# Designs tried in a protein design chat: VHH binders against Ferredoxin-fold anticodon-binding domain-containing protein 1 (FDXACB1). Part 5

Target 1, 94 residues: Ferredoxin-fold anticodon-binding domain-containing protein 1 (FDXACB1), of Homo sapiens (Human) (q9brp7r531to624)
Amino acid sequence: LYPPCYVHDVSFWIDQKKGFDELEFHTVARAVSQDTIISIQFLSRFQHPKTQQVSLCYRLTYQTCDKALTQQQVASMQSQFRKEIQQHLYVIPR

## First folded at step 20 (VHH)

Design cc2 (from bb2 with K53R I100V)
Fold by ESMFold2, fold request of step 22:
Structure cc2 (fold): chain B 94 residues (1-94), chain A 129 residues (1-129)
Amino acid sequence: as target 1 above (94 residues)
Amino acid sequence: QVQLQESGGGLVQPGGSLRLSCAASGFTFSSYAMYWVRQAPEKGLEWVSTINRGGSITYYADSVKGRFTVSRDNAKNTLYLQMNSLKPEDAAQYYCARDVYTYTYEGSVRTATWSYQYRGQGTQVTVSS
């Protein structure tokens, strides 16, 4: 009745000149997870006091009843997701 | 007002090919990521493929990767799915779907969830063994 739920945070520095496309971020997250993410939460924005760089933090919740989802699979998806957002959204993962 | 119409389904033998089309109207097609999802008898919706607004980024379910290709023509408001090397497990009703997000707030935390509620009537793909 209760498939496992995995929660992982992603933090990254944005390119303030290019901006951050949150809808594209959602699109990439959902697809890289093979549609196993059920929610995405925006948690916080941080501006570094010395460098003025801006960081965003999101929480991804993975859960599916269609297949067994393991910690190893989610870790692999999370790792790939960090690579994909760096390529497509001009962010630097933390 | 959002309208999606799938076409191009049919009967093929294993190893055959089909090309699905999805005609979109009632919204600015080029402003949305688009999805192919499918439903086999007595099963829920299964995600198949995603394409971003500009068409430059595509993703596939592991079960179809290497065999299916998603594309879009934003000038014609049309989404496509080229299906090659079809297998019996690919038999399903295929739908195109548009992005839709629901946002809820708890303090400063914003939670996004979504669904495939904006989809057409579907087109049937049948694979005879």
Scores: ipSAE 0.836, ipTM 0.922, lowest interface PAE 0.5, mean pLDDT 91
Fold by OpenDDE, fold request of step 22:
Structure cc2 (fold): chain B 94 residues (1-94), chain A 129 residues (1-129)
Amino acid sequence: as target 1 above (94 residues)
Amino acid sequence: QVQLQESGGGLVQPGGSLRLSCAASGFTFSSYAMYWVRQAPEKGLEWVSTINRGGSITYYADSVKGRFTVSRDNAKNTLYLQMNSLKPEDAAQYYCARDVYTYTYEGSVRTATWSYQYRGQGTQVTVSS
């Protein structure tokens, strides 16, 4: 059997003036998650029809073979990740 | 050709300190986040620390938080790892690493995966009383 796999989506508004550094996003995601993320999927880009604000949606997949990983742990990492991207990437989670 | 060369390892007693260095060449060092990883005998590769390309953001494995400090000098193409309060469980071959991304596409969905493919020969850290 394969180790448990957990999936969480994250959506956030970007600052179009500042731009969005996707590699930095990946760096933060991977590190905050203690290297338990095995893939990051870009799912969609949304532009608000009225405000013209842009939102991005990513899917993070968590999995590890060398230690136990629970849904609660992943949820905690996801929560922390949402905080970190606001701080470092100046995005606003949806 | 991407080259990384670690140095600074050695034998220390528990509670001791070491400073690792990594000399990078063959790529634009300042354009990449850099990593420290380690491998103990009969264990897999373990992530230790991440530092972003500018050096303003650092992260650490829970096992080394508060004891290790990662830094970089982009002008010198050098990565550092200050290791304080070393424990026996810190003993390992330490590598500086640069990641390699792989992207796959399925419709409009783009999937990114990565590996610490670029790393040097490593430097041995031994902690023993």
Scores: ipSAE 0.918, ipTM 0.958, lowest interface PAE 0.3, mean pLDDT 96
Fold by ESMFold2, last read:
Structure cc2 (fold): chain B 94 residues (1-94), chain A 129 residues (1-129)
Amino acid sequence: as target 1 above (94 residues)
Amino acid sequence: QVQLQESGGGLVQPGGSLRLSCAASGFTFSSYAMYWVRQAPEKGLEWVSTINRGGSITYYADSVKGRFTVSRDNAKNTLYLQMNSLKPEDAAQYYCARDVYTYTYEGSVRTATWSYQYRGQGTQVTVSS
């Protein structure tokens, strides 16, 4: 009765000069998932003590009653999402 | 006050085309990602397409990819959906929607959720022979 729920984290280094556009991050995540993500959580910010590079970590929760959703499909969406954010948001996935 | 008004729906035969328009007012249109969603009778809302603020990034539901094209004209505050090769399963009330996010906090963890609550009255697309 309860549809499957898939939880996956993404971490990435941001481009400090270009900045990070969180709204566009949300837009890309929702669309790449075919609107199956139901929440996006900001978990943490890490600044590397030597290089001062900043990494962000987000948690994506996938769940849908209206579409078939498998673990393999979610893994594929997650992989594509990492590519899309690198291209559009100028981040380096970890 | 956010205002969205869809138009361009109608009755078409399978394989036909329609172009939907959405006139926006009451907010800075160019500052928001925009969405097309649709609802068939006694079903929930189904996401159809997304376009980012500048119009440079577009996405489509798998069921419409290759047949539908979303675009926007930020100077005219208008969102468009070109629908080609229409199928009976595309019949629905079509809405344009603006982004809206709700944030909740648990310590330093911030959770974002959203809805399609900012949408117009919709425009009906009927596909039958």
Scores: ipSAE 0.826, ipTM 0.916, lowest interface PAE 0.5, mean pLDDT 91
Fold by ESMFold2, last read:
Structure cc2 (fold): chain B 94 residues (1-94), chain A 129 residues (1-129)
Amino acid sequence: as target 1 above (94 residues)
Amino acid sequence: QVQLQESGGGLVQPGGSLRLSCAASGFTFSSYAMYWVRQAPEKGLEWVSTINRGGSITYYADSVKGRFTVSRDNAKNTLYLQMNSLKPEDAAQYYCARDVYTYTYEGSVRTATWSYQYRGQGTQVTVSS
């Protein structure tokens, strides 16, 4: 009776002048996943030494007992999520 | 302190419409994403819709997409859910919920989790012939 758990990372360059809205990032992640994400972990921040660009890395954990989840469905959600954050948070996925 | 009050529920026939409202007080409404969730008898909470703090981004559960519309009026501290083409499976107690996050740390890794604990009393939607 243990529902499957899927873990995927997302990394992206941020627009330092617009800033990064982490609460909005959480909102988009939860919603695009149809509320199947159970935790979001901030893993790291990297600043490129030459370009000064800043990259953030997050880990999303998908799990639900309410609906069956497959690896393909989660991969599709992850793909859509990358598109949504680029559009709404002005980030460039890596 | 945080206060949420849902209203607008009632009895409708299949295919009918209802408009739910949620009055918010005790916090800066415009600073939070808001959610509609619902609970049918003997079931857990089911996410229905999300709207970001500014109202520009909306999302819906697949089961309601195309039939429900979430909106907010930040000047009136009010969240809305327009429900069209109602089906018997939409019958539930509907709650509005505010964002709330809990953060834990393991070394440099920060984990965010959340709940729908900040919600009102709910408003009942019943759909019968």
Scores: ipSAE 0.833, ipTM 0.920, lowest interface PAE 0.5, mean pLDDT 91
Fold by OpenDDE, fold request of step 22:
Structure cc2 (fold): chain B 94 residues (1-94), chain A 129 residues (1-129)
Amino acid sequence: as target 1 above (94 residues)
Amino acid sequence: QVQLQESGGGLVQPGGSLRLSCAASGFTFSSYAMYWVRQAPEKGLEWVSTINRGGSITYYADSVKGRFTVSRDNAKNTLYLQMNSLKPEDAAQYYCARDVYTYTYEGSVRTATWSYQYRGQGTQVTVSS
């Protein structure tokens, strides 16, 4: 009876010179997902020992009560999200 | 205190247009993404549009995409929503909203949640032939 919950993790390399705007990241995530994300979790920060590049990992949780939400829909939103963050935040998905 | 005041609503025929405005005060407007949300009778709050802090990025609900345009004037602390090709199903009380984040921590994991708790009184949009 409870609406289904979908979870997707996203990892990406950041540009340390340009910086990473987490609030902007949230804005994009929420909007691209048509306001179906109910939480965003910061899971980990990784720095490559050789290259010193930094990657971040987030977990997005999708859930809605007022309309149907399928795994396929979430996958589509996730795919679009990966594109959007590359364009707007200059990150590189892992 | 955070204040938001919507205006510009009214009665229009299907296919008509309205331009909503939202006057913001009590916070640094340009530091926040802003949102339009709407609520029809006996329905829940529905997200309509998002615009980022600088106004360079905009997003829309699928139901209004291609018809609505969100914009902002940070110098005037004002948010706008141009609504074209209005449909009867667009009828609702429209609110401009600012979100509030809540962060919780469990070990090294930080969880962010949010709400649109800052809203004005809203402006009524009615679409009828």
Scores: ipSAE 0.918, ipTM 0.958, lowest interface PAE 0.3, mean pLDDT 96
Fold by OpenDDE, look of step 21:
Structure cc2 (fold): chain B 94 residues (1-94), chain A 129 residues (1-129)
Amino acid sequence: as target 1 above (94 residues)
Amino acid sequence: QVQLQESGGGLVQPGGSLRLSCAASGFTFSSYAMYWVRQAPEKGLEWVSTINRGGSITYYADSVKGRFTVSRDNAKNTLYLQMNSLKPEDAAQYYCARDVYTYTYEGSVRTATWSYQYRGQGTQVTVSS
């Protein structure tokens, strides 16, 4: 049986002065997900034409074969992830 | 070449403590997040803890949260895992690991995957009364 996978996108504004540490982003994502994220896709970069602010969009894929993973669990992890990246990476979720 | 060497494992009674160490070489230690993973008999590799490059951010598996503490000394190229209140279910071969990333591209979309293939020989932790 193929274990179910859950996909969630996350978009956030970055601080161009501080920069964005993608590796740190990956580290936080993987850890907050209890190592259930199996891939992270960079989908797009958007720059606001008026404000010049930059936002990034990533797709996180959750999957595990050794334990049950529910939609609710993933949603909870995603919510926590959004909090963690605000705290540690100084991004603002969109 | 990347080298990781774990130590500090042993036999302890339930409720006991151990402190694992991992000596790293062959790469810029401070440039990488580090991980502890473990493998119990007849089980797959299980993530235990993550610590970011600078050591300011730590995360733990729910099963060890509140009992284990990960830390690192970048000046010494050493990773640590303080394990308190050990339980029988903590018994496993413990490995320190570094990420190996693989990137694939499809148009403008970049996909990152990873593995814990950079890890040492491990150190055995046994918890028994």
Scores: ipSAE 0.896, ipTM 0.951, lowest interface PAE 0.3, mean pLDDT 95
Fold by ESMFold2, fold request of step 22:
Structure cc2 (fold): chain B 94 residues (1-94), chain A 129 residues (1-129)
Amino acid sequence: as target 1 above (94 residues)
Amino acid sequence: QVQLQESGGGLVQPGGSLRLSCAASGFTFSSYAMYWVRQAPEKGLEWVSTINRGGSITYYADSVKGRFTVSRDNAKNTLYLQMNSLKPEDAAQYYCARDVYTYTYEGSVRTATWSYQYRGQGTQVTVSS
């Protein structure tokens, strides 16, 4: 059988003073997903013309045959991941 | 040349404890996230634990959470895994692995993938009554 594949985007405003640590972002994403993410794609950067705030958008692809993985479990992982990046990477999830 | 050397495995009874160590050399240890992964006979690699570069953020597979503790000493280039309340299902060859990413591009989209290819020889953990 082919394991299900789940694709979810995450976008957030970064704190330009503190900077954005992409390697740390990868580390957190992989771990919160219980190692079920198989790729992370950088999709886009947007800088607001008035405030100069920067938003980044990434795409996370979840897939594994080792663990039963459901849409509900992935949604829970996404929710936890948003909390973790806000806490550790100083971003504001959207 | 990246070198990782695991140690501290052995034979224990169920409920016992072991402490694994991983000695790192040939790279700037403090610049990389580190991982513990394990492999039981005729099974694939299973992720066990992650620790970030500075050691301030740790994560665990659900199967080991509350029983295992990962830590690192960047001054000694050493990664540790404290394993308590060991179960028969924990028996495996344990490896430490270094962070490594491969990037591919389709237009302006950058895709990151990774592997556990930078790992040591492993250390065997056996749990039997």
Scores: ipSAE 0.832, ipTM 0.920, lowest interface PAE 0.5, mean pLDDT 91
Fold by OpenDDE, last read:
Structure cc2 (fold): chain B 94 residues (1-94), chain A 129 residues (1-129)
Amino acid sequence: as target 1 above (94 residues)
Amino acid sequence: QVQLQESGGGLVQPGGSLRLSCAASGFTFSSYAMYWVRQAPEKGLEWVSTINRGGSITYYADSVKGRFTVSRDNAKNTLYLQMNSLKPEDAAQYYCARDVYTYTYEGSVRTATWSYQYRGQGTQVTVSS
């Protein structure tokens, strides 16, 4: 039996003045998710043509083999993650 | 050569406390997030705690939240884990770990994976009445 895999994308605007620390982003993502994330994919970078604001999009893949992981649990972790990155990384989810 | 050496483990009664230390060398300690992981007999490696490079961000496994505290002294290249209110289920070999990233590329998509392949010999924590 293969454990279920859940995928969630997250997009956010970065503060170009403060910069974006991708490794810190990974650290927060993995930890908030209780080490259930098995991969993080950088999908795209977007720069708004008028405002010049920059947004990034990542895909987080969740999977565990030792305990049950539900879609609801993953959704909850994702929600918490969005809060944490706003606090620690100066980003604004979109 | 990356080296991590854990210490501070021992035998304690339920409700007791231990303070683990990890001495790091062979890499720029302050440039890496650090982790505590543990492995009990007949179980796989379990994540316990994460602390970011500067120590300003800490996270814990649900099983240890409110009881364990991770900290670091970058000047001393040392990682710590204060373990309070220990339970029998906390018994395990505890490892200080540094992650190693692997990146793969498919078109414009970059995929990051990681492992805790850098860790010491561990320190044994036993909790028993």
Scores: ipSAE 0.918, ipTM 0.958, lowest interface PAE 0.3, mean pLDDT 96

Design cc2 (from bb2 with K53R I100V)
Fold by ESMFold2, look of step 21:
Structure cc2 (fold): chain B 94 residues (1-94), chain A 129 residues (1-129)
Amino acid sequence: as target 1 above (94 residues)
Amino acid sequence: QVQLQESGGGLVQPGGSLRLSCAASGFTFSSYAMYWVRQAPEKGLEWVSTINRGGSITYYADSVKGRFTVSRDNAKNTLYLQMNSLKPEDAAQYYCARDVYTYTYEGSVRTATWSYQYRGQGTQVTVSS
């Protein structure tokens, strides 16, 4: 309702041999955002027809009633999140 | 079925330390990320810390970073929070919470949401000078 929502997508190539741990992805997203993400949407899966490489796309919605969020704070959180998933989940952000 | 029991709260002076424990039963503890959240009187729940299933990745709210340490012992089904350099602002009822997700679908889009509904009765931390 009253607090602003910020919506950002993230896409990445996965390591198919190690697999993708979606629960860990959720854990990292929630924590890096200081618990300001209220939903995570799986949007799509794409498999490249020649290389067979798989990418996933998720949508993160940031909103909190308890704290004011700014666009700059959310952009910083999104940037940190991209670094964290590369490090912890063996993905390559697009 | 899911049971969580917090303990270790009490009254401390500013700058003091407390160690909270959370005993878990009724689920496979090692299969879930665990959370510490807190609530001051007439306030909403505030996230404090997260630890992943294996215990290898930890996160902290900015307000407690550098002062609090979360850990878990999966063999003992126990979650811990070491709280050092306590401040009056840290006074609250502290809860441990289990990871839980609700999924809804619209076409091919799957939306995950969550809550802290699986939590214990809490343990009170009071900081008084």
Scores: ipSAE 0.837, ipTM 0.918, lowest interface PAE 0.4, mean pLDDT 91
Fold by ESMFold2, last read:
Structure cc2 (fold): chain B 94 residues (1-94), chain A 129 residues (1-129)
Amino acid sequence: as target 1 above (94 residues)
Amino acid sequence: QVQLQESGGGLVQPGGSLRLSCAASGFTFSSYAMYWVRQAPEKGLEWVSTINRGGSITYYADSVKGRFTVSRDNAKNTLYLQMNSLKPEDAAQYYCARDVYTYTYEGSVRTATWSYQYRGQGTQVTVSS
């Protein structure tokens, strides 16, 4: 009876000189999903002990009763989201 | 105290144009992404458009893409929505909204949720022949 819920994780290396803008990350995620994401969870941070590179991992939860969502549509949104954060947040998706 | 004031609505014919404005005060306008949302009678809020803090990144609902253009002037604390080729299904009360996030914590996991609660009183757009 409840609308389907889709959960996808995204992880990426950040550019520490430019910094990571989490609010802009939220803005891009919500909009690329056509406003179907209902929560964004920060899951973990990893810093490589030799290179000092930092990786972040987030969980995106998609659900809506106002729009039809399929797994294929969500996968497409997730793929586009990874491209957009690479371009706009200067991150390298993993 | 967050204040948002929409203006520029009215009655237009199908295919017509309107330009909405949103005056912001009580917060640092340039520090927030801004949104246009709309509400038809007896319906919930529908997302229309998003613009990031600097104005360089814009997004649109599929239903309005190619017809609407969002922009902002951070020096004037003003958000705009240019609406072209208006259709009857675009008739609604239009609101500008600022982000508001709620964070909850479960150990090291932080969950963000949000709403459109920081919005003005809206401006009515009516489309009829």
Scores: ipSAE 0.834, ipTM 0.920, lowest interface PAE 0.4, mean pLDDT 91
Fold by ESMFold2, look of step 20:
Structure cc2 (fold): chain B 94 residues (1-94), chain A 129 residues (1-129)
Amino acid sequence: as target 1 above (94 residues)
Amino acid sequence: QVQLQESGGGLVQPGGSLRLSCAASGFTFSSYAMYWVRQAPEKGLEWVSTINRGGSITYYADSVKGRFTVSRDNAKNTLYLQMNSLKPEDAAQYYCARDVYTYTYEGSVRTATWSYQYRGQGTQVTVSS
């Protein structure tokens, strides 16, 4: 009855010195997915007790009625997204 | 009080070029990512291009990549779209749109959604023989 919906999580360590730009994160996610992401959820923040490194976890929901998405296409978009945030947001994917 | 005004549309032959402009006012232009979207008759909005706040990162829909170039001039509060090698399937009303998010909360989970609600009146691009 409804277009396929794909849900994928991404987590990463942030560079606390440079900070994390969540709006830029949203911009990159929407664009790399060819505008097929319909929501982005912040799930959790974790601070490692020994190293004090901070990790964030987000959930991306892919769905569109304008172009049929496959699991393979979404996996490819997710892979590219991980590369783009590392390059532009100075994060280290977990 | 967000205002966006598109211009530069027109009639061109296949293979032709157009440059669209979008004049922004009523907000701090340099603080927002900007978008080009388009709408053909009886169809929904189609994302075309995105540019980040500083202009250093650009993205394109696969259907226009290599043919279109987005840019911005933050000193002039203006967004641009250079359209080369135009095809009949590019014919549409073109809009510039400002970044906007809605947040909802369920427990500790924060969900972001968005729309293209902050957009201008559009400019028509027609590609015909």
Scores: ipSAE 0.837, ipTM 0.918, lowest interface PAE 0.5, mean pLDDT 91
Fold by OpenDDE, last read:
Parts: C-alpha cells; structure tokens; sequence
Structure cc2 (fold): chain B 94 residues (1-94), chain A 129 residues (1-129)
C-alpha cells in the first residue's frame, strides 16, 4: 500500500522591510508538521500592482508510512503552521 | 567536511535523565537549523527535535514533548538535548543531524526535498529497569 498523500497550499504577505527567510519557513513547516512533510514547493510570487506588497505561495505535501496520518491531523498541523509563521516570520496569511 | 559527533548517551532507569551533546565542525554551525533524530532497533529514523539557527525556535516530536529540551550554543558549535523522564521507548541510537536540501524545478515551480544525511556516529541511549 502506498501511504496517503495530503497537500495544502499556503499563501501569505511578507514584510519587505523585515525580509523573508525561506529556510526558516521550511524549518517551521517541517517541525510543526512533526516531520511528515516530504516536500515543499514554491509555487508563485505575487506583487500587488498598486501597493507593491509581495505575497508568496507554497505547497506542502504530507506523507508518512510509519504512522497514521489523517486529513484531520494534517488540517490541524496546517492550522498551527499558519499561526507559527505569523509569530516567527511576521507574515500575514492570505 | 561536515562532522558531527554525539555524546552523552548511556544506561538509565525509567524516569531518569540524560543530556546529549553534539559537537559540530566543517560548516557554519550558526547558519543551519539542527536536528535530533533517533533510531531504535528494527525501526526507521525518527525525528525528535528541531532548533532553528538562532535557537529561538524549538519543536519536538509529540512523543518527547514536555520531556526533552533542545538547545544550542553557537559560540561553541554545540547542540544539546536534555532528556528528562526517560521511558523505555526512548531507547535508541541518537543522532545529531544537519539536513541537506535537494531542489528540482518544473517551470516556475521549485520543489524542495531534504534528508538528514549529515549525522555523527550517534550515541546510544538505553532505558531499562
């Protein structure tokens, strides 16, 4: 049996004055998700034409074969992740 | 070359404590998040804890949360793992690890994957009555 795979996208505005540390983003994502994320994809960068504010979009893929992983668990991890990135990376989820 | 050397393992009774250390060299320690992972007999590598570059952010596996504490001293290029309230199921070879990223591209999409291939020889933790 192939382990189930769950995918969640996350988009957020970055603070251009503070900068965005992608490695830190990865660190938080992976850890909050209990090391169940197997890949992180950078999907797109958007700059608002009027405000010039920048947003980024990432795709997180969850998969594990050594323990149970449900949609609810992934959703919970995703929710916590959104909180953590606001706190640690000063981003604003879209 | 990247080198990691774990120490501090040993035999303890359930409820006991150990403090693991990891000496890092061959790379800019303060530039990397660091990890503790463990491998019990006949089991795969298990993530234990993550600490970010500056040490301000720490995370733990649910199985060790509230009992283990990760910390680092960047000036000494050393990673620590304080393990309290040890349980028999904590018995494993513990490794200090640094990740290695692999990036692939498909159009404008960049996919990042990683492994904990940078590890030391590990330090054995045994928990038994």
Amino acid sequence: as target 1 above (94 residues)
Amino acid sequence: QVQLQESGGGLVQPGGSLRLSCAASGFTFSSYAMYWVRQAPEKGLEWVSTINRGGSITYYADSVKGRFTVSRDNAKNTLYLQMNSLKPEDAAQYYCARDVYTYTYEGSVRTATWSYQYRGQGTQVTVSS
Scores: ipSAE 0.919, ipTM 0.958, lowest interface PAE 0.3, mean pLDDT 96
Fold by OpenDDE, look of step 20:
Structure cc2 (fold): chain B 94 residues (1-94), chain A 129 residues (1-129)
Amino acid sequence: as target 1 above (94 residues)
Amino acid sequence: QVQLQESGGGLVQPGGSLRLSCAASGFTFSSYAMYWVRQAPEKGLEWVSTINRGGSITYYADSVKGRFTVSRDNAKNTLYLQMNSLKPEDAAQYYCARDVYTYTYEGSVRTATWSYQYRGQGTQVTVSS
């Protein structure tokens, strides 16, 4: 049996003065997900034509082989993840 | 080459405490997040804890939250895991691990995956009355 896979995108504005630590981003994502994220995809970079602010978009794929994972659990993890990246990476979710 | 060596395991009674250590070498320790993982008999590798490069961010598996504390001393290239209020279900071989990332590309999309393949021989933790 192939375990269910859940995919969630996250977009956020970065602070170009502070920079963005992608590895830290990965670390937080993986940990907040209780190690259920199996891949992180960088999808796109957007720069606002007027404000020049930069936004990044990532796709997180959740999947487990040894325990049940529900859509609700993933949604909860995603919500917590959005909070954690604001706190630790100083990004602003879109 | 990457070297990780765990120590500090042993036999304790339920409710007891252990402090695990991991000596790292062969890479810039402070440049990597570090992990504790464990494997009980006939079970798969289980994530226990993550600590970021600087040690300012820590995360724990739900099963160990409030009982385990991860820390690191980058000057000593050492990772620690303080385990309090140990339970029988905590019994496992505990490993210190470092990530190995793999990146693949499809057009402008970059996919990152990882594994805990860099880990030591482990240290055995047994919890029994």
Scores: ipSAE 0.894, ipTM 0.950, lowest interface PAE 0.3, mean pLDDT 95
Fold by OpenDDE, last read:
Structure cc2 (fold): chain B 94 residues (1-94), chain A 129 residues (1-129)
Amino acid sequence: as target 1 above (94 residues)
Amino acid sequence: QVQLQESGGGLVQPGGSLRLSCAASGFTFSSYAMYWVRQAPEKGLEWVSTINRGGSITYYADSVKGRFTVSRDNAKNTLYLQMNSLKPEDAAQYYCARDVYTYTYEGSVRTATWSYQYRGQGTQVTVSS
């Protein structure tokens, strides 16, 4: 049997003046998720044609082998993650 | 080469405290998030704490929240873990770790994975009455 795998996408606007630290993003994602994330995928970059604002989309994959992980737990982690990145990375969720 | 050396472990009674240190060399310490991980007998490597490169952001495993505090001194290339209210289940070999990233590409999608490949010999923490 394989442990369950959960996938969540996150999209957010970045502040181009402040910049976006992707490594910091990874650090927050991994830690908030209690080290249950096994991969982070950069999916796309979008620049609004009128406002020129930039948004990024990432996919987080959750999986554990040594402890139970439920959809609800992952959802909770994802919710907290969205809060943390707004606070620490100054991004705006889409 | 990357080197990490843990110290500060020992034997304490339940409820006791220990302060672990990790001396880092061979890389720009301040450029990396650092981690504490632990391994108890017959168990896998367990994440304990993360601190970002600047030290302004810290996170903890649920099992140690409120009891452990991670900090770093980038000027001294040193990572710390203050462990209070220790429990028997905290007994383990504790490692200071730096991660290594691997990137793969499938079309326009970039996938990042990682491992705690860089870690020292560890320091033993034992909690017993």
Scores: ipSAE 0.918, ipTM 0.958, lowest interface PAE 0.3, mean pLDDT 96

